VH-VL binders against q9vpl3. Designs and how they scored, part 204

Target 1, 224 residues: q9vpl3
Amino acid sequence: RGKINIQRPKAPHYERARVVAVTQPKYPELPKAKSCFKTRAERTQQQQENPYNEIIAREVRNWLDHSRLVAFFHLSSITADDIFRVRVQLHKQNLHLKSYGSKIIEQAVKNTRYEAIVPLFHSNHCIVFSPDPEKTAALLRIVRRVPQMVLLGGIVEETMLSRNQLVAYAQMPGLHAVQAQLVQTLSQAPGHLIQQLQAHQNSFVQVLDVHAKNQMNEETPKST
Short names: E, the ipSAE of ESMFold2; O, the ipSAE of OpenDDE; V2, 0.75 times the mean of E and O plus 0.25 times the DockQ between their complexes.

## First folded at step 8 (VH-VL)

Design ba27 (framework fv_cemiplimab)
Fold by ESMFold2-Fast, scan of step 8:
Structure ba27 (fold): chain C 224 residues (1-224), chain A 122 residues (1-122), chain B 107 residues (1-107)
Amino acid sequence: as target 1 above (224 residues)
Amino acid sequence: EVQLLESGGVLVQPGGSLRLSCAASGFTFSNYAMTWVRQAPGKGLEWVSGISWSSGSTYFADSVKGRFTISRDNSKNTLYLQMNSLKGEDTAVYYCARDVFDSDYGLYMDVWGQGTLVTVSS
Amino acid sequence: DIQMTQSPSSLSASVGDSITITCRASQSISTYLNWYQQKPGKAPNLLIYGASSLQSGVPSRFSGSGSGTDFTLTIRTLQPEDFATYYCQQGYDYPRTFGPGTVVDFR
């Protein structure tokens, strides 16, 4: 409608342009943002509608197939924005922060050596996965600044580690072979040492018992 | 430089056995799951088998299930494919590939070897 | 198993052309689709993962899109080194499956 008249004065032209800009919504377009929001909402909604879906259980199994480091955290109330920032920081270090329902975790680890972890997830929780166990120190450094995340323990090189054992592992980040040796030592030390101490104690008790029962009225080498 | 190098491909009689090897260098082998993909002469790609970083999980295509075994030695940075009861249709170039997972992207293969030719013929 | 199909099976093009290759999955695979390029006598190389993410070192003329069952690979301003076979592959479930391939040859 209409055409540009070269004789149109600038002041009326300017005012008309402003009125047109206000009456014509210049903001009914965000196809990218709307498509992204809708895609995200659909994905989130799909996961919520199918929390026990085989797809999510497969996703957890895929993480386990591709991760030498798995760390478990209790997660207190935290805003979506704050957890997103933590997730981004972790992702830069090849650390993948995920949250899964306890039933999904149970399904994924059922009949595996990791079935014992299920009780850890009966409250709010999250898990960090990484293919690189040398990133344990980076993980703990980042999480130190997030009081809502409390370390419960983890799995390193298929070995279940307590919180203290995982912290000890993180203190030796410089050499992977040394870290692997530490994990082996920590996983074996309690069992072997306890068994050795109990065996020595039992041997001593047995010797003492035999001596006590077979004791004749023998005087010590020195009588007062 | 990240590199995968396959070896072991030779001419084998039908019903025979063969073991393929894939030597990895330039990355921490034990941090990655690995896979075998084959390609028959003039045909497309066919996924054959996959193995987790720890060997805790193995996967096979139906066409090779029960005949092929996948294994790895993380201390030697080497992936293996043991092929038994070989058939003419197993004739192909066999590629090993590094397998990656991210829940935002799914499973994908980011590094491939040069391939080794296995011919099954009398 | 998830079946993958590609169209066209072959395509003839000239340097400077823009081409489109389509991939379809027999069931929804979310965005878990990858594209690989294979030059004659060479191993495949990864171009795109997760439907639309460009692999490091791959020229920006390559782009991917799609979700669910329908996916597209587009090559803008085709270069001589782009004459190759292209495969799609689903990264959603085991067994992993590839499309039959699309041969892009010189016209």
Scores: ipSAE 0.690, ipTM 0.894, lowest interface PAE 1.4, mean pLDDT 81

Design ba28 (framework fv_cemiplimab)
Fold by ESMFold2-Fast, scan of step 8:
Structure ba28 (fold): chain C 224 residues (1-224), chain A 122 residues (1-122), chain B 107 residues (1-107)
Amino acid sequence: as target 1 above (224 residues)
Amino acid sequence: EVQLLESGGVLVQPGGSLRLSCAASGFTFSNYAMTWVRQAPGKGLEWVSGISWSDSSTYFADSVKGRFTISRDNSKNTLYLQMNSLKGEDTAVYYCARDVFDSDYGLYMDVWGQGTLVTVSS
Amino acid sequence: DIQMTQSPSSLSASVGDSITITCRASQSISTYLNWYQQKPGKAPNLLIYGASSLQSGVPSRFSGSGSGTDFTLTIRTLQPEDFATYYCQQGYDYPRTFGPGTVVDFR
């Protein structure tokens, strides 16, 4: 063999998935950083605040907005080599494994519909993003062989799903319409259908009661 | 293989309306944001409008806000630009482009159509 | 809105020359800058995205660098097909904005 490449192979990292832009028509203007005209003391305080946290939080929001599939994982101790192999496998399926500090995630989601995810990130964690929700099955297949990654839940087609709901979504046929219907069904309360059936039964009972009372015009009710 | 083809450019009177179409082929149209970019004769490129992959978010340059509307039909792989209250300054070649977002690289336009000429004149 | 400027507005060069075009943003855009090439009568084509990543099919003589507000496009050993107009474009935020363009013409 000739001389091997001592540096890590470039190919997997440079075959990055392209995600679509799903951003607001108007970007809300973020509070501007403190003025560069501040006093030395104020400049020192400005340095205490990491100005890049907002930039990174913006990137997290863009990932959330540009992805039709977002999966949240608890991450146990794992070697750099093992996580790199997982990243390579995921990237081949247009799945992007990212890790962000809890404070950055909190800043990214605090004024969004995703605010409920914050408690998931108070321990060691990672997130997988993809523009393609059909890749959920591939994601779970890959992660099944990585015991250090434990699925907590996710977001599919802008709908927040529990671990079990996301697993159920992954097991459905790869038909877009069928999977979309499943997401809507899984996001409903467990008693939703039962509640609808009970409402119909109650309506019938009320109709029957009114009819019975009308027929007993002349009689005194004795109630049983 | 991957192709974008614009159509609809024609001579229009000031104050008139026109709808441009962009037919996409060779890729999964619904996975990409799309954009319109124009170029006046002898001038540079000017971004006009953009639309998210899901049709949920639309964006416009200040020069066209309130006059232009962008829309898409993912079932027909087609992007549209509805132009109302046209002005002489809207005279340009209008390009349809595929818009890509990547967290490491930002927003960029990797595939462009050949353009369609819109002339606004009396 | 993020304003983009390019320098020079035009330059004259000969085949075999190496040229550099500069692009500046009115605010920091990280590395989210793209370069496009446009030949007369044709649509623009993407050369470089994310400040330094070369698009598939683009010759290696093209290279980009920079971050924040200052960016450069370099063409080594200029070829006849490289006489065109070059535009930078910020991919950081909406509205998207282009530089005014740099015309590379034959000397």
Scores: ipSAE 0.000, ipTM 0.446, lowest interface PAE 13.5, mean pLDDT 76

Design ba29 (framework fv_cemiplimab; at its last look DockQ between E and O 0.55; V2 from the best seeds 0.60)
Fold by ESMFold2, look of step 9:
Structure ba29 (fold): chain C 224 residues (1-224), chain A 122 residues (1-122), chain B 107 residues (1-107)
Amino acid sequence: as target 1 above (224 residues)
Amino acid sequence: EVQLLESGGVLVQPGGSLRLSCAASGFTFSNYAMTWVRQAPGKGLEWVSGISWSGSSTYFADSVKGRFTISRDNSKNTLYLQMNSLKGEDTAVYYCARDVFDSDYGLYMDVWGQGTLVTVSS
Amino acid sequence: DIQMTQSPSSLSASVGDSITITCRASQSISTYLNWYQQKPGKAPNLLIYGASSLQSGVPSRFSGSGSGTDFTLTIRTLQPEDFATYYCQQGYDYPRTFGPGTVVDFR
């Protein structure tokens, strides 16, 4: 079987195909040109699919598989000595300072609910991973003295938190104690259940109210 | 202080099913990913399966993919391995292990349980 | 899948000897190579992670080195308690894989 003769219907179907391609540049089944001739879009897609990029994306997925805390920062100009000192101080708290290209992050979180974080990595940044969400307060204390690192937000327990929500989380005392008290309340006699749930709800509301007021104290961070 | 204890290993007929448990104590279980490793009698170690701290990501060796599932209950500090369509080649001591990742060192298993024997024989 | 090999498969040695076990990966695994020790009838235990880092509580007579595809475990001044089977294991990619093991026997 040779090629189809195009003499008769060449002009009309050619113009229609060109208009459709311009309007819908990414189509799942490109005609033949995909295997024989590569466009700029196909070439950039192949670069994005580089196997070594996938290996580094696997590293990011390993961090996510082992980290209950992930924090995102914008990184201003900082000396190698200063960032090294911060890295060492963080490491003592089981906090791991890393940086990855935006294409790597995009590939790592592809088809997950975390795709919304990708724009954070289009500028100079760093990421902190930790298995222990209780280290959030220690993280914020350490970076408070590092104006070059500006908190953007994070992921705690697979929940996306804004900057203000992460700061609030770090200031909340005893979330594990609240979880334990809920279990104890559910195991108590039925007559106390409603009152215990009401008390825990009020505790959460009070903590959130304190957090909202405390966030006003951090709205003007210093930066270089 | 840090301990892992497997249980549930018994004699099972080919084609049968069995669920193994691993009870964790002495550490914050939900901070860690976990793995299962097996060892056939007189043979070497074989990695079987792994699970993220939350349970949202799971991994399997090709020899068990589609037959085994892995899960965890962080409220009970317990890791599980559900084994279905068991074969004679699944006869082994099954260990659970605590998994650690750091991009400076890679993935490694720093704490191991004592193992539970699964025998698949008619 | 990344295949791991070990050499030798077994060796005989005396107390006080220094021995070397090698491990090879079928592709580069950076420094993501771990060593485990297993005594008969007991669970494995971690000796070395990341090619050269000693796990807490492991005697300094154990050391590891290597990167890429070639790795070495060295045991200096072999003690009676060191007669065991040693496994290397790559922590680079899934599926995670072990070497076939090296049996260190008393001569």
Scores: ipSAE 0.738, ipTM 0.897, lowest interface PAE 1.1, mean pLDDT 80
Fold by ESMFold2-Fast, scan of step 8:
Structure ba29 (fold): chain C 224 residues (1-224), chain A 122 residues (1-122), chain B 107 residues (1-107)
Amino acid sequence: as target 1 above (224 residues)
Amino acid sequence: EVQLLESGGVLVQPGGSLRLSCAASGFTFSNYAMTWVRQAPGKGLEWVSGISWSGSSTYFADSVKGRFTISRDNSKNTLYLQMNSLKGEDTAVYYCARDVFDSDYGLYMDVWGQGTLVTVSS
Amino acid sequence: DIQMTQSPSSLSASVGDSITITCRASQSISTYLNWYQQKPGKAPNLLIYGASSLQSGVPSRFSGSGSGTDFTLTIRTLQPEDFATYYCQQGYDYPRTFGPGTVVDFR
């Protein structure tokens, strides 16, 4: 987890906090609703001031340049040992499990065909990259045994697919030309697909919330 | 057997154009990004251009930017380098290479073709 | 652009010698450095990627080390087939850049 360790330095963290603070107006120039949100330009400007984000965004762009399969997952609490075992198992299949912050992903896909995926990464997430789309079946087989990883969707052959579409793709007989044709047939407009992917994410968040509440109720002192 | 074979290198007049081809065999071509590297006679290696697996992203060295274009045809397992406004300084053996990325190792070229000689002279 | 330098530009050695070649980057490139070998009239071949990872099929007498800006390639117990030109290459950013090469020839 080199990303978590990199996030620890005090100097960059404190410097960023001060920059944000001094850029805020004492009195709102615009209606409160607008003042609560930063424009795309202001957000972009903040990201450009962070050299760490630029460096890691380069890494994400390189993954996209070299991967015909990109799968997106919601990631709930998991131990370092467990995620390491999953990463090793995936790596044996030429599947590369990575975690990147949402701002880094936004920076990497800015001005590209994949800019629409950014909303998928506003919560805890991880991404699996592979040059080989025929590994989709192996990927899904491995992650079925990892309840902390919930498939949200992905990109196959530059086509955005929902979870159900990726599952359908994985069940194909393995003929590359047939699979490519099916990807084109299964694909939908980016807006509609993003809504479907976010709906799945929200559904899993609801399930996690119910589970967390049940867990909290069990932990509450029994003697009342 | 993983193999890359360049072709198209010939003698061209300054200001002329030439298209190089690189035929890939023994692996799934569309799974890999590709690159062109050249070497002037008696000199070192110079990276020229790179292309993503799909062809959607391309990269060029400053010395060739605006004159060269890189493209690929995944259905034919072939990589191309279109060279326009050729200069004497473009005289070199041109290699195509298979490009690999891993965030633990960075970008590297694991398989190279045998090269094709381009001579730009009057 | 990231500039790469190598030293020495050439060296003469005998079979059985141990040699080192140094590569320096003009800025930090983490461990994203590769070493290639090129024999006269032949295409380059990958020896080491990511500063220290040995390419499959490459003899264990080859090793690489370094990070940031300073890197080394070591060949232990030099063999006749090792007389070649060696290039370092940064895989960190575009444009990709190579060192000028080190010629290893017979003494």
Scores: ipSAE 0.767, ipTM 0.916, lowest interface PAE 0.9, mean pLDDT 82
Fold by OpenDDE, second read of step 9:
Order: structure tokens, then C-alpha cells, then sequence
Structure ba29 (fold): chain C 224 residues (1-224), chain A 122 residues (1-122), chain B 107 residues (1-107)
């Protein structure tokens, strides 16, 4: 019983081949599915501003209008559960953790002084908003326990701060305290300056007096 | 106690100018966006203008755009509304209010002043 | 601009009654709707924010519900102090817009 060579089936008899050729279902050529891949150029042109993006961008703008503290974080392998826990903790401190797409951020800050923050959002990120800049210390305290959240920088009172600057800011006494200290220092400065100026004058006068006394002593003839 | 106190409402002629003030107390004024809302006699509430905490962003109703200016002095805890080219339709009680925003709740005004009456009449 | 409507424009009720006021937005505003109460000669007071969140100090007889375009304010067991004008306001976008108001008076 000859092993049916499955690899090269013998060509059927001419008549059979004709029948097979005629009976082969002519499947209509599937319309070449226009490759759903719109060229990058078509995608860029049709970027009809997703009305949804506009809505979210508006939200971001609202946060910015209402926040004196904005902190930017990189997220590294954080679970949804961890994010939720952190969110709850932050919320208790009137800190609002949000995550937005880079395009949304770009749209939100376009033509604003905050446009420089856009590069911070190329990776997984989150933003924390607060109306109270005094909550910076609380924010850092909470985030310190979350190694998956890496502080990138922030905006405090419309001033962009680096990570280190933000940490330093959190360690500073409140603005009023700093102002008070400054006023105190400034109020003392004139007094010290006057004292120093007077000290120099006094010392000069003393030196002159000593010199004058010495000259008088030299002019007193030793009455033999 | 958290309080907003409007002042500056007077009788003014059409085409005239007026500046309203709102003095805030009992809270950190600089932490909040602020808004002006007006109410014509016997009518409903109409949003007029809003300003961010820093004053960097301002918003206006179409009815007052180009005529009114909103500003604030955080050092004085005071909100201002400069009204120019006043019309009879601008006659209203003007309220200042504190704005709050949350992504879950949107924008709302949680504290209101008692209002100041502006009358525009010949 | 987002247009706000309210129904009814006025209603008469008795003390102890439960009343419902409706507010509609011309477009979806999610849950960003606020309710204010205004008494004659007084400034408005915030009652509800975010469609259903009760402002601190507001009695629990007040409740808000709704999302999208349709919202409701319910006052259970109406008290004498509840006779006032109620306004809905969208907190979704600028310009902020108010409903025309609903007057609740004594029957």
C-alpha cells in the first residue's frame, strides 16, 4: 500500500483538474481592508481635538487656578491599590492626586508660563494639587512612605521649584514667619551698622587721643 | 468667622464707571479663587466674573466682557471689580463669593457676601 | 454656553410636605451641579455641591441627585425656614450659569 506522499500529491488527471479548477470557490478578493493605519500625517491632521481632551484640559486649568501648590511625581511600578491608599491619605490633607496624559497637560499649559513642565510628563506621572502651600511638608511626609512616587519638582505660588527646592521650601518656616524674621533682621541691621560705624569712630578718636597725649609728653622738657 | 464684605455700590449715570471692593476675613484669601455674581432687582442670579487665586487667570460673562475688569490684592485680602461703560442693565446687587474646585464636585461657591447695590440710572 | 433650566418656576407647599425641584442642563455637566438657597433680601447660600454633596451645616432634609443633564433637589419635611428661592448652577465650565430659580412659597 504505497505511502501517500502528502508532500507532493500527484497532479490529478486532466479532467479532474478541470473540474477542481471550476469548482474552486472563487472567493471574492476581500476588499483590501484600507489599512486602518492612517499615515502619521493623516493622524496628525485628523487630530481633531478630542472633545474629551478639552474637557480634561479644562479640569487641569481649573486645578491650576485653584492651587497654590502643585507637585509632580514619577510613578514607578505602583499598584492601583497603592495609589488608592496614597490618594486617601493625601485627600485627608486636602491634597488632590491626579493623573493626566501628556497631551492633555500640553494642551492645558499651552501659551502659559508653565509650558516648561510638559517634558516632565513623558512617563507615568501624577500630579498633586493643593490650595494651601503650607501642606508641602505634609505632602512630602506622605510621599516619603511611597517609594514608587518619585518627586520631580513642583510649582509653589506660581514659582517653579526643583525637587531640592521643594524639599527646602517644606522645611522653611511659613511665609509669615520668614517675613517676620526678615523684618526683624532688617530692623536690627541699622542698629548694628550704626554701632559698627560708631565703634570705628570711637576707636579712631581714641587713637588720636593717645597720639596727642604722647606728643604732649614728648614736648614736656625734662626740667633738670 | 469667614466673611466677605462688598462695598462701593452707588448710583451712577449711564456710561459711568464704578469700582467695587470685597473685603475678605476669617480665611486665607490668597488660597482661593474668587467670583462676582449679580442679581438684578426681582431677577435671578447671574455670574459676572471670576479670578484665580493669583489673579493670573480671569473670566467674564459675555454681557460684561470688555467693560468690566476683575482684580485682587492678596496683601489686602481684597477683591475688586472695575466696571466701565455702565448700562441700565448693570443695575443689580453685586455679590462676591469664594470659589472652590474639586474634580469630583466641580466649581462651587461656598461663601457669599451680603452684596452691594449698584444702580445705573439717568 | 451651558443653559440651565428649572421646573417648576414656583410651587406652593405646606410645612411637612416633601417637594422636588428639577434642573436641566443644555449639555452634560457630569455631576458638577450646585444648589443655592436665597431668602428675600439675603445672599445666596450653598446647599448642595457636586449634585449630591450636602454643604456643612445644611439640614439632612435637603438632598440632591442626578447626573448628566437632569438633576433634582428634594426637600423632605419642609420647614418654615425653607420657604425661599432655589437656584441650580453648573460648575462644569465658564461662563458659569444659573438656572432661573424656583420660588417655594407657603400654600
Amino acid sequence: as target 1 above (224 residues)
Amino acid sequence: EVQLLESGGVLVQPGGSLRLSCAASGFTFSNYAMTWVRQAPGKGLEWVSGISWSGSSTYFADSVKGRFTISRDNSKNTLYLQMNSLKGEDTAVYYCARDVFDSDYGLYMDVWGQGTLVTVSS
Amino acid sequence: DIQMTQSPSSLSASVGDSITITCRASQSISTYLNWYQQKPGKAPNLLIYGASSLQSGVPSRFSGSGSGTDFTLTIRTLQPEDFATYYCQQGYDYPRTFGPGTVVDFR
Scores: ipSAE 0.708, ipTM 0.868, lowest interface PAE 0.9, mean pLDDT 87
ESMFold2 (binder alone), look of step 9: mean pLDDT 94; pTM 0.953
OpenDDE, look of step 9: ipSAE 0.487; ipTM 0.774

Design ba3 (framework fv_cemiplimab)
Fold by ESMFold2-Fast, scan of step 8:
Structure ba3 (fold): chain C 224 residues (1-224), chain A 122 residues (1-122), chain B 107 residues (1-107)
Amino acid sequence: as target 1 above (224 residues)
Amino acid sequence: EVQLLESGGVLVQPGGSLRLSCAASGFTFDNYAMTWVRQAPGKGLEWVSGISWSGGSTYFADSVKGRFTISRDNSKNTLYLQMNSLKGEDTAVYYCARDVFDSDYGLYMDVWGQGTLVTVSS
Amino acid sequence: DIQMTQSPSSLSASVGDSITITCRASQSISTYLNWYQQKPGKAPNLLIYGASSLQSGVPSRFSGSGSGTDFTLTIRTLQPEDFATYYCQQGYDYPRTFGPGTVVDFR
């Protein structure tokens, strides 16, 4: 039952590194005034004490339960009228543009497979939800006319995709089975990328080996 | 056309087990969360269980928690309800329904199957 | 759990009448209330979702209103096919809960 899920192997280290790279380095970080461990723990306590945050977190979990497509955007300054026009246009395609605070997102996705998305919400953001992943092409077509919205990446059929991977997915034929297979393929590291990751790992291991050997050589063993 | 068809309802003895199936057709099954609702003879509707589009999240009514398991096979467009340790009070018509969410409207069930009768009796 | 109540439990009406059914939640559920119709021997059918939004294919004589804890379903100019049992259901939180139902019978 739950044991079957626990018994399943978690993603390999190389996949984790790739996912972190997708979510992290391209966007400048705002200084986090309160980001030390004690402040984080305090913020978590405040969230648990706020019933309103739990209500909104429940809404986010409902979106995740009902959406095969989740797209993340950085949102620059935009007028209320302009964003409303975008919402209406997206809604006609069963695409739901929402904005939630980072604390609420964190609370909603804790203990779920989507917990990895939390780092994406360190800046102004918005999210588009849809039950239909075939609407990805329509989403990108609409958003390309909105320069204030910058695609960061997304989740398609439980697979995290970078901006470029999501664009590639959108260009595929509208066949559900073909697109699902492509998602699996796009999420995999290419041969040359695997070799590059392995080369970096080998270099790191070599550095560790040299350091360890130097420490052992410097150590004077006691023998009396 | 959009259709849900339940099957598996039979007479079963108390303490027995039974698996219900719900076959979906006419829509993209993978795009929707699904739910089971039951109705005891002469009584009202009672929500039983729900499952997210991927099967990654499941929900149960307290009356069935620990005894029933909900699952889905998206490759077969089929929803399942595994019922264990059946009791007389589980006697009901079991409906599967397609579940929809929108933050403006909440959770609602827009398409229902015809129902399948489960009778738990010695 | 959120408890749902309906009033009346049953009512008798004639074709052409206008009727109102009330649903109450034990706590505030915003506008997250749905109405279902069930005819004898048939599965329920969605009439209204989100308190006031009419489901596609449902006749315009059906309307819903309310927010918070108090909700109403109104059927204007009752037709023969409208004699059925009506259920409200909260879509706010798990576990999902239904009202006990209102039976609408011929007078």
Scores: ipSAE 0.704, ipTM 0.897, lowest interface PAE 1.3, mean pLDDT 81
Fold by OpenDDE, second read of step 9:
Structure ba3 (fold): chain C 224 residues (1-224), chain A 122 residues (1-122), chain B 107 residues (1-107)
Amino acid sequence: as target 1 above (224 residues)
Amino acid sequence: EVQLLESGGVLVQPGGSLRLSCAASGFTFDNYAMTWVRQAPGKGLEWVSGISWSGGSTYFADSVKGRFTISRDNSKNTLYLQMNSLKGEDTAVYYCARDVFDSDYGLYMDVWGQGTLVTVSS
Amino acid sequence: DIQMTQSPSSLSASVGDSITITCRASQSISTYLNWYQQKPGKAPNLLIYGASSLQSGVPSRFSGSGSGTDFTLTIRTLQPEDFATYYCQQGYDYPRTFGPGTVVDFR
């Protein structure tokens, strides 16, 4: 009983081959599925402003209009649960953690002084908003416990700050405290200056007096 | 106590100009956006204008656009509304309000002044 | 612009009654709807923000509900101090727009 060569089946007899050829279901050529991948050109043309993007961009603008503190973070392998926990902690401090797409951010900050932040959003990112810049220290304290959140920089009182600058800002006394210190320092400065000026004058007078006394002593003839 | 106090409402002739002021106290003024809302006698509330905390962004109702200007001096905790080319339809009590935003709740006004009456009449 | 409507324009009720005021937006505003109370000769006061969040200091008899285009304010067990005009306001976009108001008076 000849081993049926499964690898090279003998060509069927001519008649059988004809029957098989005729009975083979002609499957209609599946319409070439237009590759769901719109060409880059089609994607660029159809950038019909997704009304949804506009809505979200508006939200971002509203946050910016209402926030004196904006911090940007990179997210590295953070779980949804971790994000939720951090969000809750931040919220207790009136810090609002949000995540937006890069395109949305771009649209939101277009033609604004904040356009320079767009490159920060090429990867997974989140933004923290707060109306109170004094919460910067609290923000950093909370985020320090979350290694998956990497501070990239921020905006404080409409000023863009690097990561290091933001950290430094958080360590500074409040604006009012700094102002008070400045006023105090400035108020003391004239006094010190006057003292220093007077000290120099006094020393000069003393030197002159000593010189005058010495001259008088030299002019007193030793009455032998 | 958180308080807003409007001032500057007077009788003015059509085509005239008027500047309203709103003095804020009891809160950090520069942490909040501010708005003006007006109410004509016997009518409903109408949003007039809004300004961001820094003053960098301003918004206006179409009815006042080009005629009114909103500004603020954070050092003085004061909000302003400059009204030019006043019309009879601008006759109203003008309220200043503190503006708050949250993505979960939207935009809302949580603190209001008592209002100042502006009357535009010949 | 988003147009806001309210119904009814006025209603008469008695102390102890439960009343409902409706507000409708011309387009979806998610949950970004606020309710204000205004008494004669006084400034408006915020009651509800974000459709259902009760402002601090507001009695629990006030409640808000709704999303999208349809919203409701409910006052349970109406008190004498609740007779006022109520306004809905959309907090979704600029310009901000108010409903025409609902006057709640004594029966």
Scores: ipSAE 0.678, ipTM 0.858, lowest interface PAE 0.9, mean pLDDT 87

Design ba30 (framework fv_cemiplimab)
Fold by ESMFold2-Fast, scan of step 8:
Structure ba30 (fold): chain C 224 residues (1-224), chain A 122 residues (1-122), chain B 107 residues (1-107)
Amino acid sequence: as target 1 above (224 residues)
Amino acid sequence: EVQLLESGGVLVQPGGSLRLSCAASGFTFSNYAMTWVRQAPGKGLEWVSGISWSGDSTYFADSVKGRFTISRDNSKNTLYLQMNSLKGEDTAVYYCARDVFDSDYGLYMDVWGQGTLVTVSS
Amino acid sequence: DIQMTQSPSSLSASVGDSITITCRASQSISTYLNWYQQKPGKAPNLLIYGASSLQSGVPSRFSGSGSGTDFTLTIRTLQPEDFATYYCQQGYDYPRTFGPGTVVDFR
């Protein structure tokens, strides 16, 4: 029936939404246009010389100066305790597991023949250094039990080696003539080797992406 | 047995040149960076020069920079120090030493040769 | 360049004494300091690396400590073979630098 004074039951919802919006805490946010000075200053500060980065880059150069074996790994999520145990086990074999930021690696290898390795460090990574290339077999044996570490490739005798080439090298400890021939063969096409290392990293990333998507999008049975 | 044996130290006139050699045995020479350290008679130790395992990176003390060059031949297990424009103050016993690096400990020299005496005098 | 100083310049001690030698760096070198022993007419021997790590074959009476700019070498229960010159050396940066040495002689 028609009533002259009919109350609006929807008015409380509108007023509630408006009150909540008005009382919401206003955090001091810097809009892009109004904070352009801060963004520019931040960019300038990031481009400035960082003494800490120079010190750590020197450490990386010292490793390169003292290591005939350098192995590159993709590192997925791992606990501090687990990585510490791996590091201790590797250290017993004169294998030194280190992690450095990509910018520090870039600074350390700038103007050297190793500049080509920089793209390998755009994802989570770690590096193993050793003065003794005959320890490659021990390295692979130890990391085989660490699924979070995936071999990408390495440098042996200043020659870039793919994962498969490094595994082949590990199979020949003490066979100096055969090892020398392998290194010589591999060094004859350096551009192709870098491409192979990039392809392996991309394939690994694709495999991880597919695996993550399959686990995330896996159908949950309605009965469960 | 790990050994380093220096040779080449002789009497040289000021302005002369001399090449020192250091023969390594008992270890894989190419696995290690190497260094030269000198000691003037009755004085302390002075670091002179260092070289990476491959020979690609070299380092020098300011007192010898531009006059000395360091090199190595990994196939012969031998380290070299070429000394040019020799001065009286270069008179010293020259030691070669095996260089080790670990980021937990820094750079250190674990094996030393017996030294070879270089005398610069007329 | 990183400058190294040692004190004392010389020390006279008797067998069985405990002695301490100090080394200072002109700037922070973390723990990257080494100690070497040199006997007259002989090559130096590495005693301690990384400020406190004892080299294999070196007697446990030798110990090192310190970080940053201040370091010490301690020899407990001094033996006749310990009368020598001791040098500290920074392994932090190039050029590598040694202290002027400390002569430990018999009294």
Scores: ipSAE 0.591, ipTM 0.856, lowest interface PAE 2.1, mean pLDDT 82

